VHH binders against 5'-3' exonuclease (pol). Designs and how they scored, part 32

Target 1, 302 residues: 5'-3' exonuclease (pol), of Buchnera aphidicola subsp. Baizongia pistaciae (q89ad1)
Amino acid sequence: MIIYKKNVNYLLIDGTSYLYRAYYAFLKFKNNFNKPCGAIYGMLNMLRSMLLKYPYSNIVVIFDSPQKTFRNELFIPYKKNRPKMPNDLKEQILPIHHIIKHIGIPIISIPHVEADDIIGTLATKLYKKKYFILISTNDKDLAQLVNIHIHVLIGTSNIVLDESKVKKKYGIIPKLIPDLLGLMGDNSDNIPGVPTVGKKTALILLKTFGSLENIYNNIEKIPKCLIKKAKTIYNNLHTYKKLAFLSQKLATIKTDINVNITTKKIKMLPPCTTEISNFFLHYKFYNWNKLLKQGLWLKNCK
Below, E stands for the ipSAE of ESMFold2; O stands for the ipSAE of OpenDDE; V2 stands for 0.75 times the mean of E and O plus 0.25 times the DockQ between their complexes.

## First folded at step 12 (VHH; framework vhh_6fv0_2)

Design k7 (from g5 with V99L E108T T110E; at its last look DockQ between E and O 0.76; V2 from the best seeds 0.00; counts 0 for: pae E 3.2 > 2, grease 24.8 > 24.2)
Fold by OpenDDE, look of step 12:
Structure k7 (fold): chain B 302 residues (1-302), chain A 124 residues (1-124)
Amino acid sequence: as target 1 above (302 residues)
Amino acid sequence: QVQLQESGGGLVQPGGSLRLSCAASGFTFDDWEMSWVRQAPEKGLEWVSTISYSGSTTYYKDSVKGRFTVSRDNAKNTLYLQMNSLKPEDAAQYYCARLWYFYDSSGTWEFDLRGQGTQVTVSS
């Protein structure tokens, strides 16, 4: 259930997450020219939903760069298990950027920087200015950013994660999510973690000691806390200490990326209805065009 | 080294035509959307056209629609801009730009790579 908060100042959308979600949701969606446009349609559908739900919020869409990042440099296998973007999806990116621009939503995509780090950095900056930020994404790892002013909307579940919900979901506070992932790894991103340390073990350790660092500061006490596999866990923690911290680092969203993003730069602009209409007609989104002409498609109060 | 090199500029009369080329090197050309931008004297940089990875999608500035055509040859790592029916207001330094960008409230695009440009002059 989506919790509407009227005082959401900024809605940061994980555009890459949206893109893939849209693509797979509308795989069979083709226009009259047999051109794949499902990602375009899906993306717009989701964005429209956000515009309607948060009419007073400043929306920003953030995309990944296809280029290597610092994580790739730190750990070569990072995200290597992910398939290359399909060509038919890749071709839909320009139209998506085009239409988002004309909707008046600022787009951020920075070479060699992951969207998550941009989101983290931007959210942090906005937080410091006493704004309330909602992050929309399907990536649960962004929950590490959650605090009293930053919440995460999980798009697939329509659940807004605050600190309480993060604790319920993960079993730990948001700031310890990277520590958790440092221990147990993250298969989705090909983050290794510590061998034989699963989620359950990791949670026990973190609950007991409070952080990854503190786990290692108290590594001699681990055999007392975990009975059945204590020796194995101890040995692995000891052997793979560097890997644990590397994994933690890989899983940690950066909040201090040196990017010149200001509140002034990320202001929404009025939509260009003419260009939007042309776009809809081009892709044969006639129903949306009708709604647009009726003033019912976009609701932007800023 | 990653670089873009424009060519094909020159002096033409109003109504004339030019074809600009941009040679890309040092990166996988077909992994990037490409753009043409231009800057007239004492004016800011303005977007002219963008082309998708495969070239199947193109966008143009309104003032150049119907007159300019962007294309690309990925096998040759080359971007093109066919400019027909040139007008005096088209005179500018034209740049090829690699597009991975953020669009801000100023309405300007930021490019991570741009060539040295080629000069287009339109005069009777």
Scores: ipSAE 0.761, ipTM 0.894, lowest interface PAE 0.7, mean pLDDT 91
Fold by ESMFold2, look of step 12:
Structure k7 (fold): chain B 302 residues (1-302), chain A 124 residues (1-124)
Amino acid sequence: as target 1 above (302 residues)
Amino acid sequence: QVQLQESGGGLVQPGGSLRLSCAASGFTFDDWEMSWVRQAPEKGLEWVSTISYSGSTTYYKDSVKGRFTVSRDNAKNTLYLQMNSLKPEDAAQYYCARLWYFYDSSGTWEFDLRGQGTQVTVSS
């Protein structure tokens, strides 16, 4: 596998995706009262890995909030197929926030705003200031943000997606990912798309006409296209036009959330080693406490 | 409309105790981590304590640790602060706040304050 070696100025971490990955990887870990603490351990393990891999990057962790967003108001079934956060995971969030704070990594969470929209807004602002941004997430939809200076690491892969790798992996350029999802939908987020239009058909239509808008501006040309079941697809595109554009809107990451987030406000701070040590001892992370006292757990982030 | 209403303040002698309450309405209370913050005259806001969604995890400012206890009753939508062994330095206007993150050493807001607070006065 090819190792990503670009000089990353900002590393934006999708904290909620890290949280769930950590929780399910360490379900058996318990604290002194036989309560789960594996999300705490797993989250710290993954964050330490990022600190070691990107010692010169300014790292920021972004979390979802539990409140409904504009997407829930726009389309009630949005993400309803996702289970509620388990209560024992929910109770691990506060300790996780506190240890990340003591490590000196800034956290952003905004009520009623999805983490994706915070990431999209922050990445866009930093890009316009000529910074190089890496986004670490499990959400494939963030690939829509990729450009010359914004790259995405999805899942546990060591492969960083630039513009060409997004096109190779998804078959379209990053900015058309919302159009693709507007047509094919997204079962993970309960985004409907257009019935009978899957990925293969959606890619043919987008490559032929260039955008969701252009597909509909040229809808009468669909029966003449060299696509499978052209008549059925034409009928469904016509019947479900409003659903297609609703789905596109749901899939589009906002880059203009009205919040005052400046580079000064997201600068990493020096770690509070005493509080980190107390935390490690409280959770019986004794090996990590030994490494911390030897100066081997944390890296200088400046 | 989101409402937080603090109560239970008053005048107490050094070494005394008070129990503050914060009644919450207009939102799903157990969806929020909650904090107590305080403001003494001519000083900025000072964090006092934070409590998790269910109340199972709590954190305290060092100067109040062992003397103050934060708790919550999600069935009553109420946050509490039991203050024991009160000192003159604890005198302040106390606010409850919903916890959310936007932090920076330059004074980034982390707290959603909605009420007028409740005054705690410690007088010899």
Scores: ipSAE 0.403, ipTM 0.768, lowest interface PAE 3.2, mean pLDDT 85
ESMFold2 (binder alone), look of step 12: mean pLDDT 80; pTM 0.800

Design k8 (from g5 with V99S E108T; at its last look DockQ between E and O 0.67; V2 from the best seeds 0.00; counts 0 for: pae E 3.4 > 2)
Fold by OpenDDE, look of step 12:
Structure k8 (fold): chain B 302 residues (1-302), chain A 124 residues (1-124)
Amino acid sequence: as target 1 above (302 residues)
Amino acid sequence: QVQLQESGGGLVQPGGSLRLSCAASGFTFDDWEMSWVRQAPEKGLEWVSTISYSGSTTYYKDSVKGRFTVSRDNAKNTLYLQMNSLKPEDAAQYYCARSWYFYDSSGTWTFDLRGQGTQVTVSS
């Protein structure tokens, strides 16, 4: 087991990302229980892994809310390309929340607020208190939050993104990721970007001018940098200026959500082993129950 | 208009039974988990039970386990709470709530909508 950093004070888990990952990873997972439980199993498996890897860290799981957010209001097509949550996954949410609670991990979900923005806000607040924060997510867009005190663990890999790795991976510093996405768009979230401006072009522009704003401040100089497509790029940038900035805004994770999230509110609680055991027995996770009884399932010093 | 309306409360003797109903309107009922909460006089709001979207999963406060049963009829947009073996300590204003779990200082189930409530009194 690879431990990234022993002094991770807070591990912020993108619960929504975990949920979907678990669901698809264990889609074929079936026991003699008639109800879908693959996502439950997968979620617990991943959380257990994190508890074992980061036994001294405060873990928080953050989920999306079902309500629309400010992004939906700003841009109606935002994430409309995403399929609705399958019913069999939806039915597993309540049990997942239930068991996470009894494990003692705080869960944060705020109406009308995306998990990413909660993570961004929480990470920022914790950063200001000089804590080291690790964000666990499969969403690469969260790399924009990376700094000296905030790193991002991507997916199931042991790859942790610091500032240098973000630069290597994206070709730009973390702060410019929203600018990049503002230019090239993000199909995953149905963020449009500027037509015909792809990743390569966007990177060249950002490297040249330093920001989206500065690109537009120097829009007359663009033909000098990109000769072959200069006219097209210029015209599109000019025509779709509002769209570029809108896209940037949509891609920008909020760090200043007006919510009362304090360190006290994200404190881990002692696990309720009785409830956990009952849960395992209910879902016929007998092996885990055995481990639990042996004190081997949960390795959390908090 | 989004609303919840509770009914079925009343006066019962200890050991008696009541069935509460909650009529939901103004939103897609089966898209939401539902909960019952209650508030006794001079006490805070406490969680009683939660039921999943389809009703396949239910959770209860320890003190009501085995006595209370939550159910729902999505076709009727109605939530139910069967309360058996009622005790004096069960007396409270009962509310149905549209539920979405998120962490608060109380560590309890949270909701973004609740009804006006129905009064349950347990007295000999």
Scores: ipSAE 0.762, ipTM 0.891, lowest interface PAE 0.7, mean pLDDT 91
Fold by ESMFold2, look of step 12:
Structure k8 (fold): chain B 302 residues (1-302), chain A 124 residues (1-124)
Amino acid sequence: as target 1 above (302 residues)
Amino acid sequence: QVQLQESGGGLVQPGGSLRLSCAASGFTFDDWEMSWVRQAPEKGLEWVSTISYSGSTTYYKDSVKGRFTVSRDNAKNTLYLQMNSLKPEDAAQYYCARSWYFYDSSGTWTFDLRGQGTQVTVSS
């Protein structure tokens, strides 16, 4: 039922989110040496699905760096409640990178830079070159990047979010998602927001005043009858103003990191079938190796 | 700050052996995949080998498979390259690097070199 979107020029994949999804989906999957390889298998399965679904798109996979970023320097608790990567997942990363290379898909990871900021910068640069971009990720915050030619596929949904679908799903236009998170926070990233301000209140304030900055420029004009518990909300907005703008900054994806990435450097290459076959045999993926030798593993790929 | 110091190079005859070392400091060594790269005179950087965080998985350029062995000692923050059956084509300045994942049309990973490297010379 998925309609191929033939006008998608670039598919940017949040590789770290794919890695975790694959790992937990195939946690018990081991080869006959009882060595964990579920993340390897799951990652390949998801990438193959995307290659087949988007045969006209140039696919790029982006991974997070383990390094601290500017967000950790701004706010020490940022993402501190996230569990550490399991060691058996960590050991599967290098094999995953090598098979992706031999399939011919470029990989990007930059020390001290979050994958979101790489994706945001690359998508914006490609958009300015008049390309159509699809971003595949589990991070709902990337919906802020959506415009006429940048769309997002979030989670396991096969529904592509354009501008109208982002507004329907989040209640605001994409560019105001950082302002929304500046008010309501984000517990998953340990972004604080303003205490007692939830999604409903934040949406009312943003609809009324248009931006986080405008809310604060007009803070004394918040009508007591418009916002339930308006006195409490007014006091918290005033008390936690710096925290609101810090939260907005933490939630804002950079689109201007200084990287020298050209379309030539991110162009997909032909697959190296011999290396893929050796990899499949090493991990005992015999059915996939049979399909590969028959020319069916990557059928209808670019 | 990140520091990588390569050592163990020298002059050997064809068929000889060398063991390179790379001492790391200024970062959490066992959080990183590590690579050996080399540069011959008037040539670009060439990937040689990569090793996983724990050392359990290794990959090699085809021309060095079976002759070179990469290893690491995370307790000593040290990366090693055992080079056997050396050929004149292996002569180069050898560098260790943290792996940056940027696969491009040249088929090479982008590397951030931090050390001076160590020279391997194979006499003809």
Scores: ipSAE 0.385, ipTM 0.754, lowest interface PAE 3.4, mean pLDDT 84
ESMFold2 (binder alone), look of step 12: mean pLDDT 81; pTM 0.809

## First folded at step 13 (VHH; framework vhh_6fv0_2)

Design m1 (from k1 with T50Y; at its last look DockQ between E and O 0.05; V2 from the best seeds 0.00; counts 0 for: pae O 12.9 > 2, placed apart)
Fold by ESMFold2, look of step 13:
Structure m1 (fold): chain B 302 residues (1-302), chain A 124 residues (1-124)
Amino acid sequence: as target 1 above (302 residues)
Amino acid sequence: QVQLQESGGGLVQPGGSLRLSCAASGFTFDDYEMSWVRQAPEKGLEWVSYISYSGSTIYYKDSVKGRFTVSRDNAKNTLYLQMNSLKPEDAAQYYCARGWYFYDSSGTWEFDLRGQGTQVTVSS
């Protein structure tokens, strides 16, 4: 882990994923004004952990925007089932953005563009410049971005997923995750998939034929003895072909958004220690303020 | 040293037009995405329009689509907002803003640099 940590050039953090994780982990945490501050505390705790674990990495935090995206235009129900953000979480977002900036971590959010597509585009550009990238997120769909030097840390696990670990955990190589979701769908994002095709069947088909395109080019060759209800699945694949490819398109992360993100623009800045201290005192984070004044909040203990 | 300066505001009748300009100095203008934002006295800062660093990708707030046109001239380090068919609800202090978008808890956008603003007043 130590050798890996020193080799990570860029750490891309899915900020929206972190925000919700922090909020629900600390629901009862309130400041001296009886205002909720659990998301603030939890976000800072997780970011500090990453700063300490990856002291040589350039960290960037990426947030979703509230606007509709091209996926909503392609498929109106896309992400319809997501719950509305709680009002007390909304109140914590601006302070979170301000403290992240005072720490010196750049934030990216673009109207009408999902964080996944910003992460995918940035990771791909940095990879082409021969950098090593770690993506930290709660969204398992970002595993599709994994390659030789783009790796993913999902959830609270300390296990960094490379290509082989993605295949072991999910049953397919990273490149085929959009094809998997094109078949089985994704209820969390309201991505439909092909009716009656679940994960087990989709994995069998993808392992047999190699891609969604190859499944459809060889649809008459689906072995009846390899999948349950082969006739039903054959008929549904035919009937819902357009839906399968729409679902694949919805699940595919863009790597080519039109934005000028350069290494200069995403370079971390020195922390504004006075502003961080004022923030900690405002929220009564006195132990953290003590560590900050000792130069230990952003560094490991001796 | 790093500055954005808006101009072109003024008083206009409903249905009238104004063209706002934003002059950039002290940084490489064509490296940055730009936006127009506005603030009325009774409201927070409201996003109006976005234009990519090259000018090829443009977004508008729904209530101004078809009436407002954002553009940029990277050779002159200038951002423009052509506002047609102005309505009383468009009256606000208008700012140009540089960089990636950030928002507050109400969904209002914040930016890493903005100008001092120019006032647009719509009255009969």
Scores: ipSAE 0.097, ipTM 0.590, lowest interface PAE 6.7, mean pLDDT 84
Fold by OpenDDE, look of step 13:
Structure m1 (fold): chain B 302 residues (1-302), chain A 124 residues (1-124)
Amino acid sequence: as target 1 above (302 residues)
Amino acid sequence: QVQLQESGGGLVQPGGSLRLSCAASGFTFDDYEMSWVRQAPEKGLEWVSYISYSGSTIYYKDSVKGRFTVSRDNAKNTLYLQMNSLKPEDAAQYYCARGWYFYDSSGTWEFDLRGQGTQVTVSS
């Protein structure tokens, strides 16, 4: 039973994840505005929800940059199967940043760095300072970051992944998730893994040997621990050793990015209600503007 | 070769007008959002205006609202800035920039391409 921890010191929001979810959720959003605004509305709706649910938490939104990352250099096919961002979504990026700023939420976006790696690094730094961190994302691969001080919230839901739930879901502890993905691959990110090694086989191997590295240190023992296709699996593991470790590396969220991210830089500011109001009027969010004027849009702001 | 080239700067009196142009080449212009930025003497680079890929979304610095108008012609690969009612404080080197976005919570802006700039001088 996951005990809801009310004392969340930091809520790290995967802004890119939120962005896409908002975009698709409000694709048909109509407000008589001739500009694309569904993602803007959705993003604000989600953020408002988080602000209301976690009024005492320091919230940070982290976004991907448009630039290529080290993973693209390591493996050219990395995420090549993903569609390009639609132009009507791209056009909403700056307005989203603008309004988030005026709401008072700090934004982090670093060129050539994926949001996941920023989140991983920031969470790790905050962890070391004995803070409790909640990561809000729809990307479950961030579960690899989960420990006693770092949990993952599935989007804006009430579903929180702690160590127990991660183990139940993946069949392995959080720190071994990259190892698992290194073996079985990840189609969503176009990570190849080892051919013919599926989730079940990968789990058996990891449970038996404890890590990807240790699997290869004991590769000669693999035929003895597998019941089916042991020879084939052994041969493939041997042949694709480099690919396995590359896949693991691609799946591993970085926690040591050399970027100067301090607690001072991620401090929330008081909301600028005037600018928020102007923004709502500009996009014809009249109902929200009314709520804002009534002090009901963001509770506990003023 | 990927490049941006500004033009249209010059000397004007207070209250005068200028129209800046930015010619883009070497990339698909309509795949990129664009901004105008400027740098006055002894001051840092500041954002002036933003225009989205299709031109549907536009933003201005507060101090230039109502006076400046940004536009783009994707067929001509050109970005424009109509500057009316110019003030002495508008004097600066003006640049067109590609891919303007927030870098961090401090309000730092980032772009991946900038032109050589065009000088705007406002003097009586």
Scores: ipSAE 0.000, ipTM 0.228, lowest interface PAE 12.9, mean pLDDT 87
ESMFold2 (binder alone), look of step 13: mean pLDDT 79; pTM 0.793

Design m2 (at its last look DockQ between E and O 0.84; V2 from the best seeds 0.00; counts 0 for: chain humanness VH .457 < .461, loop humanness VH .158 < .165, pae E 3.9 > 2)
Fold by ESMFold2, look of step 13:
Parts: sequence; C-alpha cells; structure tokens
Structure m2 (fold): chain B 302 residues (1-302), chain A 124 residues (1-124)
Amino acid sequence: as target 1 above (302 residues)
Amino acid sequence: QVQLQESGGGLVQPGGSLRLSCAASGFTFDDYEMYWVRQAPEKGLEWVSTISYSGSTIYYKDSVKGRFTVSRDNAKNTLYLQMNSLKPEDAAQYYCARGWYFYDSSGTWEFDLRGQGTQVTVSS
C-alpha cells in the first residue's frame, strides 16, 4: 500500500494560521537583538516538519491580506471581534516571507481576497487537473472543501481528514458545512446563524431535509418533527430566514476567484542555501545552520 | 483615491546621489510592507528593496547593497530611497509599490498598487 504522504501532489498551507500558532507557541523567544523572533522560529519549524513529511509535494503558503473582502461588504460585523495582529508578530512577517522565498516555497497573498478563498480556488483548480491536495490550516471551515482528492489537516492533528472522517468529526458531509454554519453560526467569525439553533438541532434538520434550502422548502413540517422545542425552532427559522442564508453565504468558501495561478507558477524553486544559512546565522539558529550544512535540514533539490 | 506618488528622480553623473520619495494616500500606510522596484527601458521589473511595516527589517538586492538606503516615515506616510554611488546600470524608472505575492516560477513580482514612477538617469 502506497503511503498517502507520497501521493500528495500539492500541500496548501494557511500561512496566517501558522503565523498565529507559531507566535503564541514561542512568545518568550527573542534573538540577540532582544527582538521577538518566536513566530519566525515556529513558522520555520512547522514548515520544515511539512517539508520532511511530504518530500514529493509542492508546498504553497497562502496568507490573508489586511484589506476588506466581499464578506465585510455583505455583513459589517463579519470578523469584527478578531483582535488586531500584535505589533511584534506584524514585525516578523517580512523576515518570514524572506526565508520562505529562499527555501523555494511560493507565497500567495491577494489584496481583498481571504486566504480561504485562494485556497478553495486553487484546490478546486488542481483537483480538476486530477492532482491530490492536502490543506493544512486551523480553520475548521476549510473541511467543506474535502472530496475524494482534497483532504485537510486541522490544527495540530496528525490525522488527515477525508470525506468519511469529516462526516464522523462534524456529523455531516463536507459540502453541507456551510449549511450547518448558516443555522448554528460561528462566534469566532461573528457569523450569526439562527437564534436557538445549536449544532445538535442543525444536524437533525440537515439530516432530515438534506440542505438549508430544503429545510426552508419544508418549513411547515418542522413543528411535527421529533426535535425538542420544535415550535420555538420553527418560529426562529421563519423569523431569521434571511440571516440563515446570509450566514451560509459568509461561511461558503469561494472556488472561482479570478486569479491567474497556474501549476507552472506554483512550482517550488530550488532553495538558496547561502541565503538560508545567512538567515539562520543572523537569528542565531546555529543548530539549524549546522543541520543545513550537513544536508539534514531540508532537501536542496526537488 | 488610493495612490502612491514617487518623486526625486533626475539626471546625475556616475558616483552621484539621489533621494527618492514616495507619498502614500488613501490607505493605512502602516499596514503594509513597502517596496522599491525599477524598470530599465525594454527590460522587466526588477526588485530593489523591501522594508517592513515599522522599518525595523530591510532587504536589498545584492547589486545595490551598501549604496542604497531605504527608510519610511509612517507619521508622514512617506517611503524614501537614498541612492549613493550611482552607476549607469542603476538608470531606470523607479516605482514605489505596495502588496506582493510570489507564485511565478520565473521570479516575476506582482504588486497590487504602484505609482507612476520617477526617472533616474545616470550619464556616462
């Protein structure tokens, strides 16, 4: 049996989620200049782990941009509760871009476009070309992209989520995740959902009627369902119909963003070993510099 | 209304100096890393320098390192490029740029916003 790791053609990394994970994992890590460098170290550590684990894959890192997107135009409170990026993390972004480039990993960041929509568009384009794609992210919403050739790693898990594992973990098939969030909302992104409809109720409704649209086409059957407090749920579904579909739209990842990204443009470049070594020496990553010179840090030619 | 405007170009002799400015308006300048790029006649766009949001981290193309100095004044929404010891190969239209992603195997840079540029001419 062929190991799944050898079959992954593209590894799409949610760079913004990696930044935050690295930053908070290494808050006290500082270089000789007494400036924070924990996000740099942590990001490199996670990327090296992926390079070693998936040595035959093309790795692409995708970052959010600071500009507003169509979701902010649709719903002003969207992600409003998210704190601003800490200044000392913000100062580490340019060094992180610098080293990722010299490792030979392409970076994508598009103004006014969320990283999720870039990932969704790129994964779908590659899927149509019969490639196998792994997405690494902290964003559970990206599980909606899972199909036979698109799989997801969420958070620090070592478990790759395919269609069956998404259904086991979330209670529904991947393509209904936006419908689930349309009903239950998402506090982290300030997506409202329908009042009183939690995860259990939303799952029962989706399993019974098949989609958000079908729930509303059959709304008069809700009071007769075997759902606790069915009349309250019926009333709220009726009252907040527009909010449910707005929430679904906010939660749906776009797969058709108009960007000129071809497989030729996202192929990894050869690493620039001298620049990587200079970078490691500058940040006092001496053990990594030794591993690099011994050919043990990364493969120099892919 | 979102705009970058370069100035300070001109004609200099080899070994001379110029100071370029880039005035930003219509957006939050402090949110962006900023770039200097240049284009010689009938040549592609060439990266020159990058400066982080705060100005604390700076990178230069090897051929200009030690001769060019980039800086920014976030209170004035202005990016600067001090060019010393100018050479004929530095002659180009110089652009201030915002936004970047690297995805082209040819090494082509793409920017979401750049100005009209300012011409630097070095006589030989």
Scores: ipSAE 0.343, ipTM 0.733, lowest interface PAE 3.9, mean pLDDT 84
Fold by OpenDDE, look of step 13:
Structure m2 (fold): chain B 302 residues (1-302), chain A 124 residues (1-124)
Amino acid sequence: as target 1 above (302 residues)
Amino acid sequence: QVQLQESGGGLVQPGGSLRLSCAASGFTFDDYEMYWVRQAPEKGLEWVSTISYSGSTIYYKDSVKGRFTVSRDNAKNTLYLQMNSLKPEDAAQYYCARGWYFYDSSGTWEFDLRGQGTQVTVSS
């Protein structure tokens, strides 16, 4: 039963996640000028959905910056397996920023900081102020941020991850997700983990000892817990201790980024209907323009 | 060193023209959308224009539309602002800025990187 909490104070949108999702979903979508605009269309479609579903929530869109981050410095192979942003997607970023601005949604992009860390930091700050935060993202690793006041919405779906669902999905509580990834690695981000330690083994160890740190504090007890591969596991844990902790660190979302983000700064503004209309006409989004004029594109659109 | 350096400012009469340049160094220029902003005395930072990575998308402040033209030469790592039909209200310190930013609820901009600026004065 999807507990739809109607009182979401803040909706933090992973803009980078949305961007890529939109881009690939509408790859064939071109305007009359044969220019790629699928990411623009998709982004707007997704944002509109969120605005309609959460009309009373304060929405913020967070994007990655193109600069290297501390993770690149810590581990050179970090995310090296990911392709660079295509040029046709890159060209769509400015229009997306432009239209989001005119919709009245604040945008955050911080140099040398990943969107995830901005989201983590902002969510934590808002949590401390006793707000309920929903994070919309397709990156499930953000589930580590989940607690009683922070939930994760899977994209624009109706699937919300609370603590119970995270535990069911990962087999571990949210706060131990980085520990899990530290052990088993994360191929998507090219995080190595400990060789030969898979998800099953990692979960057993974490359930037994409670944390990565405590696993190593009790490393001599591992042969007793995992009989069939105990020696191999022990040897690898011992040999790759530094790598395990490095992997954990890479997988850990920062919640203490030193940035001046206040509730006052992330307040939504009224939409600029004229500019939105001009934008729709420019890109030949005639149906949306019609809806906009009818007051049906955005709720509370004047 | 990552930096932006503006040039081309000066004193002109109303109706005159100036061409501003912004030289970028220390980073991959074509990975960034670029901004022109200006600040007049006793006023806040005001957005003037934005240009996409390749220059295919351009936006202007309404008050400068038809008079100002933004362009870029990625091979030269340079951003330009051609300013025609200058008005007294255009007088300001002009800055180029790199495109990754924070946009706040007050409508103000915090940029990733901004130059030292070049002064534009319009006086009869």
Scores: ipSAE 0.683, ipTM 0.861, lowest interface PAE 0.8, mean pLDDT 91
ESMFold2 (binder alone), look of step 13: mean pLDDT 78; pTM 0.774

